# Designs tried in a protein design chat: VHH binders against tRNA pseudouridine synthase Pus10 (pus10). Part 50

Target 1, 373 residues: tRNA pseudouridine synthase Pus10 (pus10), of Korarchaeum cryptofilum (b1l7a7)
Amino acid sequence: MGKPVDDLLNSLMNLLDSETPSGGGCHLCDGLLSRELGKMLRKALSELEGVELSSVKSGVSLPAILIEREDRIRANHNPPKMRSLKVTLTRLLDVAISSLTGLKVSQEPDAILIFDFERGDVKLELAPVFIFGRYRKLQRGISQSRRKCPECGGRGCEACGWKGKIPQGSVEGIVGEVMREFFSAEDYVLHGAGREDVDARMLGEGRPFVMELLSPKRRSADLREVESEINRRAAGLIEVKNLEFSRREKIRILKERSPNVKKLYRALVEVEGGVEEGELELLKGLEGAVIRQRTPKRVLWRRADITRLKRVYEVNFRRIDDKKFELFVLCDGGLYVKELISGDDGRTSPSVTEILGKKSFCSELDVLEVMVE
Short names: E, the ipSAE of ESMFold2; O, the ipSAE of OpenDDE; V2, 0.75 times the mean of E and O plus 0.25 times the DockQ between their complexes.

## First folded at step 23 (VHH; framework vhh_8cml_1)

Design m04 (from m01 with T101V; at its last read DockQ between E and O 0.81; V2 from the best seeds 0.00; counts 0 for: pae E 2.9 > 2, grease 24.6 > 24.2)
Fold by OpenDDE, look of step 23:
Formats: C-alpha cells, sequence, structure tokens
Structure m04 (fold): chain B 373 residues (1-373), chain A 122 residues (1-122)
C-alpha cells in the first residue's frame, strides 16, 4: 500500500489503546511500545529488503517484567476483556507488515519477523527451501556429506569460510554450492535416502535426496537450469536429475523409509585361493536368507554395537576369473554388503566367506538401485 | 533361441491408457527378471520398470511411478506394462528385455525385443 510507517504507527497505537483494558498498551508497557515500535517496524522493513517472500508472520518477544505485570493485573482484577498483550501485538504487527509490504500473513510463512521488545530489535528468520531430486555418484572417492574441515575439525575457520566443512569432494558440496548460489542461501544440508560408502558408486536411477537450503533470500529458480549447472560443474563426478520443489515432510519420508527400502548392489568379490564356477552356486543359499549382522568393526566408532537382522532376497553372480566374481545382491536397506561378503570375522552370518569356505572380500561396491516407492 | 515380442502399443490421447505385453520364449521365464525400457526419437533408451524373478519385487523410474504398473504371468510367459495417465512425453518405442540381474542398467539386460510404438498425442 505504500502507507507511511508513521501513519501506520499511529493507527497501531490507537488500536492497541482500544484493546487494552487499562486504557492502552502504553500504561502496561510504560511507554515501551510507543518508543520502540516505530524503530522496530522500520527495522523489520529493512530486513525484508532484497528477500523474496510470499508470506510472513510476526513473532513477539516481550520483556519478562511486562508479562509479570500483565499476569498480576489478570490475577488481581481479572478484567473480562483483557487480551494477551503478546497476542494483540502480534496481530497488530501482522496487519502492519502486511499493509506495508503487501505480503500475505500465513501460519506457515516463508519468514518470521521476530520483534524482540526486550532488546528493541527485529530478527528475520527465513524458512528453508527444499529441493528433491536424485543423485548419481559416478566416481569413487566422493563422500555423500561434506567433510569436516581438516584445519579446524569442524569448528569453523577462515580456511573453510567458517562453515566447519569442506564442500569439495562431496555430493552435498557439489550440489549444495550451486543451489546455494541460485537461492542465495546461507547454507545447505543434504538429506539422502540412506548412505553409501565413499568408495562406492551410486548408480541406477540415483539416490533420492532432499536438499535443505537454509535462509534463502530467493525462493524461486528454474530447477532445470539448476540441474544443468550442477551437472556441468560436477564434470562427470556426480549428476543430479529430476529436481523438484519439495517440503520438509519429504525428508521424514525418505529417512523413515530408508531402513526398509530395498537396495540392489553390485560387488566385485575377490576370493583367496580362487573360486570355481560350481562353487558360486552355493551362493544361491543366500536367497531369502536372514542375515544376522553385528555392527561392522569398521563403523563401531560411529554406531552402536548391535546385531541387526536383514534379509537378502535375490543373488546373482558372474565369474570373472579364477579369483574374482561379480555379486549382485537385492537386500534390505542397512545391510552392510561388504561384511556380507567378508563375514567380518563372524560378525555377519551367513556370509559369502562362510558359504564358500574361503576368505572373500569386496574390492568394489556399487549401489545400483535404491528402491524407493 | 530367446525371443521377446512386444505388443499393445498404439496411438492414444493424453490421459489415456495402454497395456503393453511382452511374450517371452526360449528360456525359463519364471527364473528371469523382466524389464521395460523406452526410447524416444533422438534420445537414449531409458529405464521404465523391472520385475524380479523370485520375490516379485517391482521397481519404477520416477517418470513411471504412480502411473505405470509392471506385472507378469508366468503361466503365459508374459510380462505386462499397464500405462495409465499417459503424457506426450511418454511417446517412444517401448522395449521388453530379459535380465540376468534386474535393475535399471541396460547392460544387464539381454534379448531385447523389437519394441512397440507408443504415441501419445492429441
Amino acid sequence: as target 1 above (373 residues)
Amino acid sequence: EVQLVESGGGLVQPGGSLRLSCAASGFTFSENAMGWFRQAPGQEREFVAWISKKWGEKYYSDSAKGRFTISRDNAKNTVYLQMNSLKPEDTGVYFCAKTWVYGSWPEYFDSWGQGTQVTVSS
């Protein structure tokens, strides 16, 4: 509406006075609102500059003393029409902001303006933007998540731009840096439907993921362009596809389903002492088998030591040479396939090693499919 | 000799439905996973769906999810692709393939059929 702040301020104060039983908000707040509201409104408007929003909501933080005062009044006099000062102010501010900016007030806003009357300041909190897609990791040696900065160990330093993490060499970084630019976001978090090892490729249709863009100043972008740019910059290391705007709920869905999502793996298996074609037929015994798998030794530092039951559904294999064969495994999510092969010193049973009676190990692992419904 | 013969393709309007069939012969059908691929003009062949040999597991591309259903009848040695809510983007030649290891990777499929043309147009 382009309504001047001063005019609006006067209107707000009048409204506030009319809604307070004690003859106005000024009596309750000892003039605090009158003194600070104009400044705070201007600050709010300044915070909104350059930020793409469709909706906003006000939050109010009041000094404790005002709350106590209000409570005392309520306790002693219990005026029938006494409304919460906080609620009243919030409503008035919503109206004011909407009027001044043209933004819609929503309970699920793109941003929240927090009016802190104790500090006399306004903070803008931007809701994140969520992008769903699938990524393929075409090269080994790429982590899913950003790595901790080697200089600061995650504390944040100049070398890492105070992020505590290094984007390079990770799917999260490769994808997130591009998206961050497009959305003018402060940071990003990749939420994947499960994890793969650094040395494993993610192939097939790719792993579903949601990128959470934190504090984005822009909320719209051509995701085709974003996708293209990501793929270009990735230079064959990874690729993304089917980017679409999403919601936080998608993250929950991905994470909740992940342990139950079936996965297809390809493993290159090396067998000490060699393997004959006929011996591989023994591996059919894995089909339909329930695998008892104690937490692999290699991940004990980050995971609880527990025994999990996971099912292998189907197994296929192809002998390559006297010492190597390819193993394809359709199994439950969360099964450690490398240990399925090695046996992990008996921590995983049955195992390829156990079945063949020969030490076997996975030299290459690929995730071929993540079967997300 | 392994043979795969697709049928059921044709011209359909957007929003329409088609049911593709693939008649298989020359191998033990029930012991093999089956898949569908499609190829639009000037584009690479892309994965649509596969169905596993033993557990009856199904997997779909994102474009197929919610609209397409893969199924099989072992007694008839036939795999099907029910396609609903068809879009112009679904236009292409649809291929049936046998796979020794199910997945979305064309290289793991063999004995491709000749394909059946699906055209979605107003």
Scores: ipSAE 0.564, ipTM 0.842, lowest interface PAE 1.1, mean pLDDT 90
Fold by ESMFold2, fold request of step 24:
Structure m04 (fold): chain B 373 residues (1-373), chain A 122 residues (1-122)
Amino acid sequence: as target 1 above (373 residues)
Amino acid sequence: EVQLVESGGGLVQPGGSLRLSCAASGFTFSENAMGWFRQAPGQEREFVAWISKKWGEKYYSDSAKGRFTISRDNAKNTVYLQMNSLKPEDTGVYFCAKTWVYGSWPEYFDSWGQGTQVTVSS
């Protein structure tokens, strides 16, 4: 590592001298560049060890005094439009790194090497990897996002690796830990097209998501193998499918579309005082109904208290026993089905409670389909 | 006695089109949602599309979106699948199915047709 840098260093200093506005980088830098460039190049190569990349870009941070010196030289000489020291160094470092490593220089790089000449250090910043897919939740009690670490309450501790979160019990954690391993990433963030309640299942074709893998040391993997391993480890709890490499733009698209997505639900409804088969026929009155729904009491702590108009398109129902029935609802996204059933003390109308004239509540909820376009 | 009879399958070149039909009898067609599934040799039956009973809401698998269109004619008790821009990956037996429930999960479908073969190859 030291010999290839040594061979290159003389050429780089010659190029730097010939291409800077001052005609000699050392005059501006008080010897900084000649002292530090070789060390920093070796540091950069060390940072790249064990990291899978196709492309790179250099960044340069210079002490303010050098920028001021250069500004004074420009004022004194009144030169035509010539490149600054920072731009020249960046270009030369890009060439040097590409020469030493074989990596392409790109404006959308897999990594940026930041050469901090004030501190004499080099940092490697890795672009995230984005994976699109669909998830199903086959069991209740699984959150979408990671839960707070119970030992530290979210502050970060040794038990949670100072992240403040644990992977157990969430789609993000269960899926993200497998992906983190395949891509040798430091961490992950799941971006879902909406979310379901913790006590609900997510079925059908699954909810679209993008996993953002942070600081990944690998950027390629066989996504069929990743999918297979996720499904093996999460058997009975979570399934994923249709994994594909994606980009940050997909996250914005998912978030913009999710509030307007139609949904299919199955609810297990319990009726206080019991329910007769003939009474269930009254529920056909929900078909085509516009539901006037004020923000449910159970979510007021995090949602503005407004009234929403949402349509129920189609319903089906099946009696289970004298106290329970299944309700199947095709409706607008954003309708809170638990409150469609309970009535939320009149905050949702019409409701199952109102139609039956009997206090009713949703004891189990399944999302059967998230109808994303 | 529920009967679902698919037709319209065949051999087609990549990029071609086919229209599948499913004639239904033995139940109240307009009170049931309808779906299409497909199965390649050695693989599980896969969701393609469904259409709701009253409002005609439609949903497609990721592989079908933008290329396939499901529709229904309640007067003829028939559901259709228009398949455009066909690919070799679309090869398989296509099944019509009915349900009084909604969704893409096979367990929600009460009855199935015998299937019609679609083969996409050059």
Scores: ipSAE 0.528, ipTM 0.832, lowest interface PAE 2.4, mean pLDDT 87
ESMFold2, look of step 23: ipSAE 0.473; ipTM 0.807
ESMFold2 (binder alone), look of step 23: mean pLDDT 83; pTM 0.842
ESMFold2, fold request of step 24: ipSAE 0.449, 0.492; ipTM 0.798, 0.816
ESMFold2 (binder alone), fold request of step 24: mean pLDDT 82, 82, 82; pTM 0.833, 0.834, 0.833
OpenDDE, fold request of step 24: ipSAE 0.521, 0.531, 0.531; ipTM 0.821, 0.825, 0.827
ESMFold2, last read: ipSAE 0.470, 0.407, 0.472; ipTM 0.808, 0.785, 0.812
ESMFold2 (binder alone), last read: mean pLDDT 82, 82, 82; pTM 0.834, 0.832, 0.834
OpenDDE, last read: ipSAE 0.525, 0.514, 0.524; ipTM 0.825, 0.817, 0.821

Design m05 (from m01 with A33T; at its last fold request DockQ between E and O 0.93; V2 from the best seeds 0.00; counts 0 for: pae E 2.9 > 2)
Fold by OpenDDE, fold request of step 24:
Structure m05 (fold): chain B 373 residues (1-373), chain A 122 residues (1-122)
Amino acid sequence: as target 1 above (373 residues)
Amino acid sequence: EVQLVESGGGLVQPGGSLRLSCAASGFTFSENTMGWFRQAPGQEREFVAWISKKWGEKYYSDSAKGRFTISRDNAKNTVYLQMNSLKPEDTGVYFCAKTWTYGSWPEYFDSWGQGTQVTVSS
């Protein structure tokens, strides 16, 4: 039952007066709340217009002077019925907003209304929506994440539509732009279970990911339609599957498990000096091997220089011609497969290069499976 | 000649269980990865599970995880799929397949069985 704002204001003021130590009105606030509360409530309602929500919570920011006054009163007089003004006000606002809008009050709300009594303003903060799924990158040359706008370096400019990032040419952009539209979100962030290089495909069942939709005005959608639309617009570059609503915790789970998840790779390997069929049998020595891998030179700029131990479980190979062969590797997550092949100047051992006694390098890499449990 | 013969399909109620078997012949079973796929009416063939040749590493689709178990008996040249807690959406033709490598993508499997029908209905 929506109560008129004025009636609620009166009720709120009466309640506030009754719950404050000074039984005769909010003397503590020196009239501040009385002056601003009506305006702020109206603003709050305005902010909620056009936004899909099921729940809300109020946040209250009070001027420092009021807090100090309250503390002084508590310290000097210690009145038995003295409740925190902030707590009281928050409760009252929750009740008011719920009554006016029909929204449920929750500790995990879809949105927070921040009442700033110092500024006399109200801000609406919308909780993100999380979508879990798997993506396949079917073509090379597509990055997982959006690139920073080269014109503004991430600050936002006309060239990037004031987003600071370029959506084109990335899994995040291709998927995120569609989801953003469906959920009327301000922005989006893709959280993947690991990363592949731009030049690598992601195949198999796909890489698990969570898309975080920021400040969504809509919170419901038919994810089958979303999936279909993404795949349609992607035009064979990427595809997504198994979309489902998720939670923030899923991001943590994906990130924590990723280094320990087994992965399956396909690599095209070129060998200087050529390779014979019989020589490839030597690669069976990688099966079950523990690889010592110092941080690859190519990623030292962003990773700590440490030595990691990773296991290779199985390998398969097929000679293609005199100079190249196809290699399949089932291994621990976090193993740098390109360096497994090249040896990275001895930083990775054993390596294909070491085993064959010939310089070898990965010309193509595909992630075939991210074996998330 | 490579032969894969599936068996064990049938009609079951939701929540029921089935155990599929695939008898393999005509190739070195122990040197191949074995997989199960399924195809529902009007849908594309989809991955269910595979088991590797050496370490017996197992991988499942998201829909199969926690409910299905793939196993193999090299002495019998047979791969199995234990399916528990079956749902109507599990209805389809289940295919056994083999590959010299491993993966969840049908195009990398070089031999297929004829399939066995699994129907989950109340």
Scores: ipSAE 0.664, ipTM 0.873, lowest interface PAE 0.9, mean pLDDT 91
Fold by ESMFold2, fold request of step 24:
Parts: C-alpha cells; sequence; structure tokens
Structure m05 (fold): chain B 373 residues (1-373), chain A 122 residues (1-122)
C-alpha cells in the first residue's frame, strides 16, 4: 500500500545524497530523515483526500539537532554552494507531492503541506476563498457580524462547534453558513464596506462585502446557485446579489474606501410638540451644510472622541402626520444620521432639533444606498 | 400631465455606443431626481442610474459603472444616458423615470416613460 511512496522515498534520498557537499550519505540526518519521510508522505496524501486543489507548496520544519549539525559543517568548512537542508527538502517534497498528486507547485498555492520533522507530523493549511457580493438587510434587528455564543461567552464549546460564535441573527451567519456548506469550509468572516446599525435596514443595491471562507475543501461552485440558496434560506430577512470570486486585496480596498463613500438615508423623524408643514421648509438649511459632529455618545465605547466635519448634500422631507415626517439625506459617509436628527445634546450641529427648535429623534433608519464608485 | 419621452435607442454592435435622451414635461424638472432603468424580456425592471436634483450626485448599478454616464440639462428639461462599450447583456427597453425623492428601487419612482429599445447584437 505504501509502495509508490517508498519508490519516491528511495529516489528522493538518492537525490538528496547527490546534493550533499560531502558526497556521501546524509550525515546530517543520521537516519532520522529516512525513517520519518515515508510516514510523512503517506500522511500528506491522506490529508489531501477529499480536497479540491489546483496547486500546492511544501513547508519544512526541522529539529534543532539537524540545524545545529548543518551550522557546524558551515562553520568548520564553509563549503561553496552548500544549500540549506530546509531549502533542499522543500524542493524535493514539492516535486514528490506534485508527482504523486498531479498538483502544480505554486508560490501562491491553494494549499500548503507543512512537514514537521521534529514532531513527525504533516499539517494541511488551505488558502481561503473570497467571494464578493452585495447584501440587503430587509428587516431590523439583524447584526452584520455574528454574536458570541451564549453558552461559552466566546471561548468556544461543543454547542458552538468550538467557534465561540453563533450564526443566528446576523448577515455574516446567515450568508456564511450557506457559503460554508457549498465550499465545505470550516468557518467564515464577513468583511463589509462599513456597517449599518442593528435597528437599521440596508436596502437599495445593497452593501458591498467580501466573505472570507476559511479552510475550504472546495474552491469552485456555481455562484448563481449559491446566491439562489442564500436568498431562499434568508427570504424576507436578507438578500444577496452580484456574487463573484474575489481576492484578499478587495477587502483592503473596501475598508480603505468605506469612510469616503456617500450614503443615502431615509429616516422617520418624530418631533416633540408636533410639526407643521411650513416648519419643515426650515430643513432646507441642511442642504450643502457642513455638519460639525463630535463622536456620538452612543458609540464612544468603540470610537475615539473627536469632532468630524461631514457634508449634507441634499435633503428631502415629507410630513406624515402632526408628529412625524420622513427625512431623506444624501451625505458623506461617516455622518451619524441619528445624531444629525437629535443633535446629541449639542454634540452635532447643525441638527434637525436645532433647526426646528423642537426635540426630534430618529425612530426608524434605512440605508438606501452605499454609493461606491 | 407628466410626460417622459425617451429617444436614442437602436441597434448597435458589441463595443458600440448610444446616447439616450429623455425629454420631460408637466413637472418641475429641477426639483426631481431622474433615473434610468432597463428591462430585458422576462425580467423585472432593473436600476441603471440616477442623478439627483441639486448637487447633481450620480449613482450607477454595478453593470453600468465605468461604461455609462448619466447627465441632465435643466435648461432643456432633459436627462441623458451615454452608454459606451455596449454588450449583448445590455439589450432591453430603457425607461426614463422621475421621483421627488431618491432610491434605486422602481417603487421610489412615481412616473415613467414608454421606453426606448436598445439592442446589442451577439
Amino acid sequence: as target 1 above (373 residues)
Amino acid sequence: EVQLVESGGGLVQPGGSLRLSCAASGFTFSENTMGWFRQAPGQEREFVAWISKKWGEKYYSDSAKGRFTISRDNAKNTVYLQMNSLKPEDTGVYFCAKTWTYGSWPEYFDSWGQGTQVTVSS
């Protein structure tokens, strides 16, 4: 059962001997390498079972005793063209794995096989799969990120599969669980172009995101089928669209651009003491205004307390009844619209409260567009 | 009576360009957001672009970005869609629409033109 591995082992040891500067058998390894290599090659093949890959790379970790022996040879003789044992083994293992499996060797591989010669173990590390898309959040009360597992408080336990997080109630969890199934991944991370409050909807064309699928055993799937299944399972709560394969670079781009994108909001505003049609015309004063906004009190737990200058480009409004109106705001990203409305006890100026001279607050917020170029 | 009349559609080869126009009447053009939508046979109307009333802020669908440009001329009560690098997937009826507010969903728009056919040969 181990004969193809044994044949390769013999060839590998012969090649290694021929590349040793001393010309004889490998005195560095004192038999250690030969005894463990065959077992480790078989382990490597076992690790690759059931995994979809196009490319691979080997990694090597050596015991200190072999490193010390190599260092002693270099110090005593300084032989020309002495290649490190680690580099030589890596090259030979790459050839061996490629020969046994048909996988290409790549510097950006789908997987890395780590050969740990100190412990006699082989570990498979799978490169993530990245999927770009846009999500809509059709209901309030859904967070973007997964919540901590209530049983273990984030430490990991049997109830949460040792992840410390639960999938229910979040965009990440609802979308990620479907993608995890299609790609046979161990876990996932959603990287959003910003986020909306839990009590806000995300509508319009949706918020851009990249899903990072961790340790995926599959790397290909029909993304139209993935999209359909997400939308079926999440019907009424979340929709996704425009799914496409992506790269880690897209995450960096989304995070760097997110603070600078313009946003379109709809807010339902409640006014203490009521509001008349004519009073709403005062809100035209927000058009083109630069809003001085000190970090809202409600987010101080996670944001530095600084003052930001943000522009409101356009507003529209419509009275709903004697107490309420709709406000539409086209503004810079990073403006907290709830506090644009409330004034945040003077920490945001101008504000709807200031302009109307009446305490106002946002009872419902929708993000209508995240305006990415 | 609100009227929105699209023109400029036609048959074009892949990679070609078209410029759509929408002449508007019966409302205060400068106080309205103008948009373009399209509809392929058997599909729902889908968002292409809108342009806001005051600052002239523009927003595009993913499929339109980098290829299409929306613009408006308030003196002529006309909105335009310059479509470059056209693909067979762009085939459909293109509708001009208006709204007092904002949004990319068709439900945000209160008036619609009859549409103009754009056909990109395969």
Scores: ipSAE 0.496, ipTM 0.823, lowest interface PAE 2.9, mean pLDDT 87
ESMFold2, look of step 23: ipSAE 0.420; ipTM 0.783
ESMFold2 (binder alone), look of step 23: mean pLDDT 84; pTM 0.853
OpenDDE, look of step 23: ipSAE 0.624; ipTM 0.864
ESMFold2, fold request of step 24: ipSAE 0.445, 0.338; ipTM 0.801, 0.749
ESMFold2 (binder alone), fold request of step 24: mean pLDDT 83, 83, 83; pTM 0.844, 0.844, 0.841
OpenDDE, fold request of step 24: ipSAE 0.599, 0.557; ipTM 0.849, 0.831

Design m06 (from m03 with T101E; at its last look DockQ between E and O 0.52; V2 from the best seeds 0.00; counts 0 for: pae E 5.5 > 2)
Fold by ESMFold2, look of step 23:
Structure m06 (fold): chain B 373 residues (1-373), chain A 122 residues (1-122)
Amino acid sequence: as target 1 above (373 residues)
Amino acid sequence: EVQLVESGGGLVQPGGSLRLSCAASGFTFSENAMGWFRQAPGQEREFVAWISRKWGEKYYSDSAKGRFTISRDNAKNTVYLQMNSLKPEDTGVYFCAKTFEYGSWPEYFDSWGQGTQVTVSS
C-alpha cells in the first residue's frame, strides 16, 4: 500500500488524539488503537481489491473490556456530552476509507467494512444485487427452486460444493448460475411471483421473479448480455426476458400481489367412460362460478388444510377424441385446476367431474398467462 | 369469412395519443378474445395487449402497462387500443387479432388484421 496509508495514519492518530474522551492520548485503550489501526487499515484496502463498489460504510466492534472502561470513565467523571470511542472511530474510518479509495460513504452502501478491534481483523460484507425478470418454462419437469443434492440429501457435501443443492433441473439453478458468473457472486436465491407445478409449463409473457445475488464482487453488467447467455444455455427449456436491476422491496411486492393474480390455463382432460361433444356444453356452468376448494389431498404435506373460495371467470373447451378434451380456464390465482377437474373426491365443488357426472382428470397442464397487472 | 380491419393509425408527436379501432366481422365477436400486437421493420410481432371475451379481463405487456388501454364494444363488434404518452419506440404496424381464449401467444391467435401504421416522430 505504501506511503499514502502511512500519511493518512499519522493524520488519523492526530485527529484521534484530539477526540478521545479524556482529551489526551489514547490512555483509555491502553495503546490498542495505535498498534492496530495501521494494520487494520491496510487489511481493509486489501479486502477491497478486486471488488466493484461505488459506496462504503464502516462498522466498529470493540472489545468488551474497552467498552466497560469507557463506561466507568463516563460514570466517574460525569463528562460533557461527547461522542463515544466507537462513534468517533467509525466516523474517522469512514473518512479514511473514502479518502484512500474515492468511494462515497452511504446509508445504503454497496459494502460494509467491519473493523473488529478485538480480533485485529477486517471483514467485507457485500450488499446483494437484485435482478427482476420474467421466466417461461417451455418443458415439463423443471422445478422453480433448486433440488436437494442427491449425494447428501441437503446436508452439504463435496459433490455439491457444501451447498446441499444442485443447479440442474430448476429455473433458479439454470438462471442463477449464469448470473452468479456475471456478478462474481457466491450464491443466489430466486423469488418468484408464485410458482407452477413441476410437470406444468409456464408460458405467455412469463412469471415475474427477482434473483437475489449474494456477496457479489461485481455490481454492474450488461443485462442484455446476461439475458442472451441465459437463453443460449437454456435453449428449449427456459426463457427469460425483461431483466432489469431491482431492489429487495420488489420481492415484497411480488409476494403481496400473488393472491390477486389471475391465471389462464390449458388442461388436457381425460374422461372415464368417454365424452360427447354436446356434453361439453354443460361446462359453461362453470363460467362465473365460485369454486369451494378445500386444500387438495396432494398438497396437504406442505399446505394448511383450509377451504378457499376462488372464481372461474371464463371457460372454453375443444374435444380431441372420444375420451379427451382441452379445457381453457381463466380464474383466480390459487385455484388448483387439477382438482377443479377431478373434484378431489368432493373436496372441490363445483368440478368438471361433478358437472359431467363422469370421473375426469388432468393429464397435462399449461399456465398460458400469469396476469399481473 | 373472418375479417379484422384496423384503423386510427397515423403520425404523432412524442407524448401524444392515438386511438386504434379494429372492426370485426365473419364470426361471433362476443365469443372470442381479442388482442393487439405490433411489429417494427425487421422485427418479430410483439404482444401489446389482449382482452377476454366475456368478463373483459385485460392484460398488457410491460411496455404497454400504464400507457395503453384495451377495450371492446360487443354491440359494434369493435376492439380498441387507446395509446397515451407515445414514444418513438412505439413506432410500428399494429395488428388486431382474435383468439380462442389464449393469452399472449401468437400461435393461439387464429386470425389477424392487415395492420395500421403508427409512427411517433424522433
Scores: ipSAE 0.244, ipTM 0.712, lowest interface PAE 5.5, mean pLDDT 85
Fold by OpenDDE, look of step 23:
Structure m06 (fold): chain B 373 residues (1-373), chain A 122 residues (1-122)
Amino acid sequence: as target 1 above (373 residues)
Amino acid sequence: EVQLVESGGGLVQPGGSLRLSCAASGFTFSENAMGWFRQAPGQEREFVAWISRKWGEKYYSDSAKGRFTISRDNAKNTVYLQMNSLKPEDTGVYFCAKTFEYGSWPEYFDSWGQGTQVTVSS
């Protein structure tokens, strides 16, 4: 591609000279642009090779000395038509890249080419791809997010491929590894509509999530195939459904709504001293109740110690035996259901323990539904 | 005996609307959450919508959101599904369901009607 680049380079230089008041960009930059621009354009083109894009934008980083020089000129002479060198150069590069590659220039590009004239280098930054879907966690013991690498504690090491995280045993990893392959991405981040405990299943229609694929070299894929592959590899641990391309805004929506999203829970409750059928009727008192819940002891290490008010809307129950019953709870997102049951030594009130007058604890927890509007 | 009888299905053009009804009997209607499912030929039965017993909370599948509305009339022991902007993909047999007697939650639907056929076709 040597000849087209050279021709274009000449054209660009001519244009640059025509737009600079002092007789051309060459005077301002002391020949920097003329010396480096060709090389940088070629580098830019090489960076784009093998990358699926529909749009691109140029970014320009200029040496401080040039900026200062430009400022001095502006301060001393204030030429009426003096355009910013950076702006002019950016525009010219946009045109050049578009012409050479056929890519559209966009303000929301799939990629940004950063032309660093201080270093004489070009960096390609790829915009992430976002995929929305729902996941079900069918088995307990699976974390939502990747776990820190036990070898390096998150620092990155050979054992974890320098990522600091282990994909195995997590929804994020199970889903993300497949997607990463399909999109040739460097990494991924799962953004879920809330969180569940490792020991909790996620059932029903599944938890909404957005997977953010970082620096993807491919931006298109058959999401049906992706879904199928994920489910196949998951081997019954988890499943995903309804994958669709999405946007960053969806993440915001999911996160902002999460605390206000109602959730359905199923809990297996064990009661010290046993529980009679008639006693369970007392739990109906939780319906419509506002729960005062101080941060559970078990999560104090990662959360602020505050008291939250959460509402329980509906409660139902099924006695299993003399010591166990199933509790069904429709409540606000963010309510710690395990502590709703145990009372967490009085930190949560009212609680099942308090209502029954017997120590109760959650032996199993399932998220049945996340009611995202 | 629990009975659920669906009605309101039929043939409709894409973009059209239908309102399904499910008449319930044989149980205390107001104490049970109700839902709608559908099954296309050769496919598994899928969740469409759910309405809680007390607060009237509603939950929809992603495919139903924005187009379908579930409601209930406890005085009539009837649950409804208003379906707007119907698509060919919505074609299937629609089933009314109630939860187990001990539960009122979407995960625990147990009793089903015979279903009503919905066909969306040009």
Scores: ipSAE 0.361, ipTM 0.749, lowest interface PAE 1.8, mean pLDDT 89
ESMFold2 (binder alone), look of step 23: mean pLDDT 84; pTM 0.852

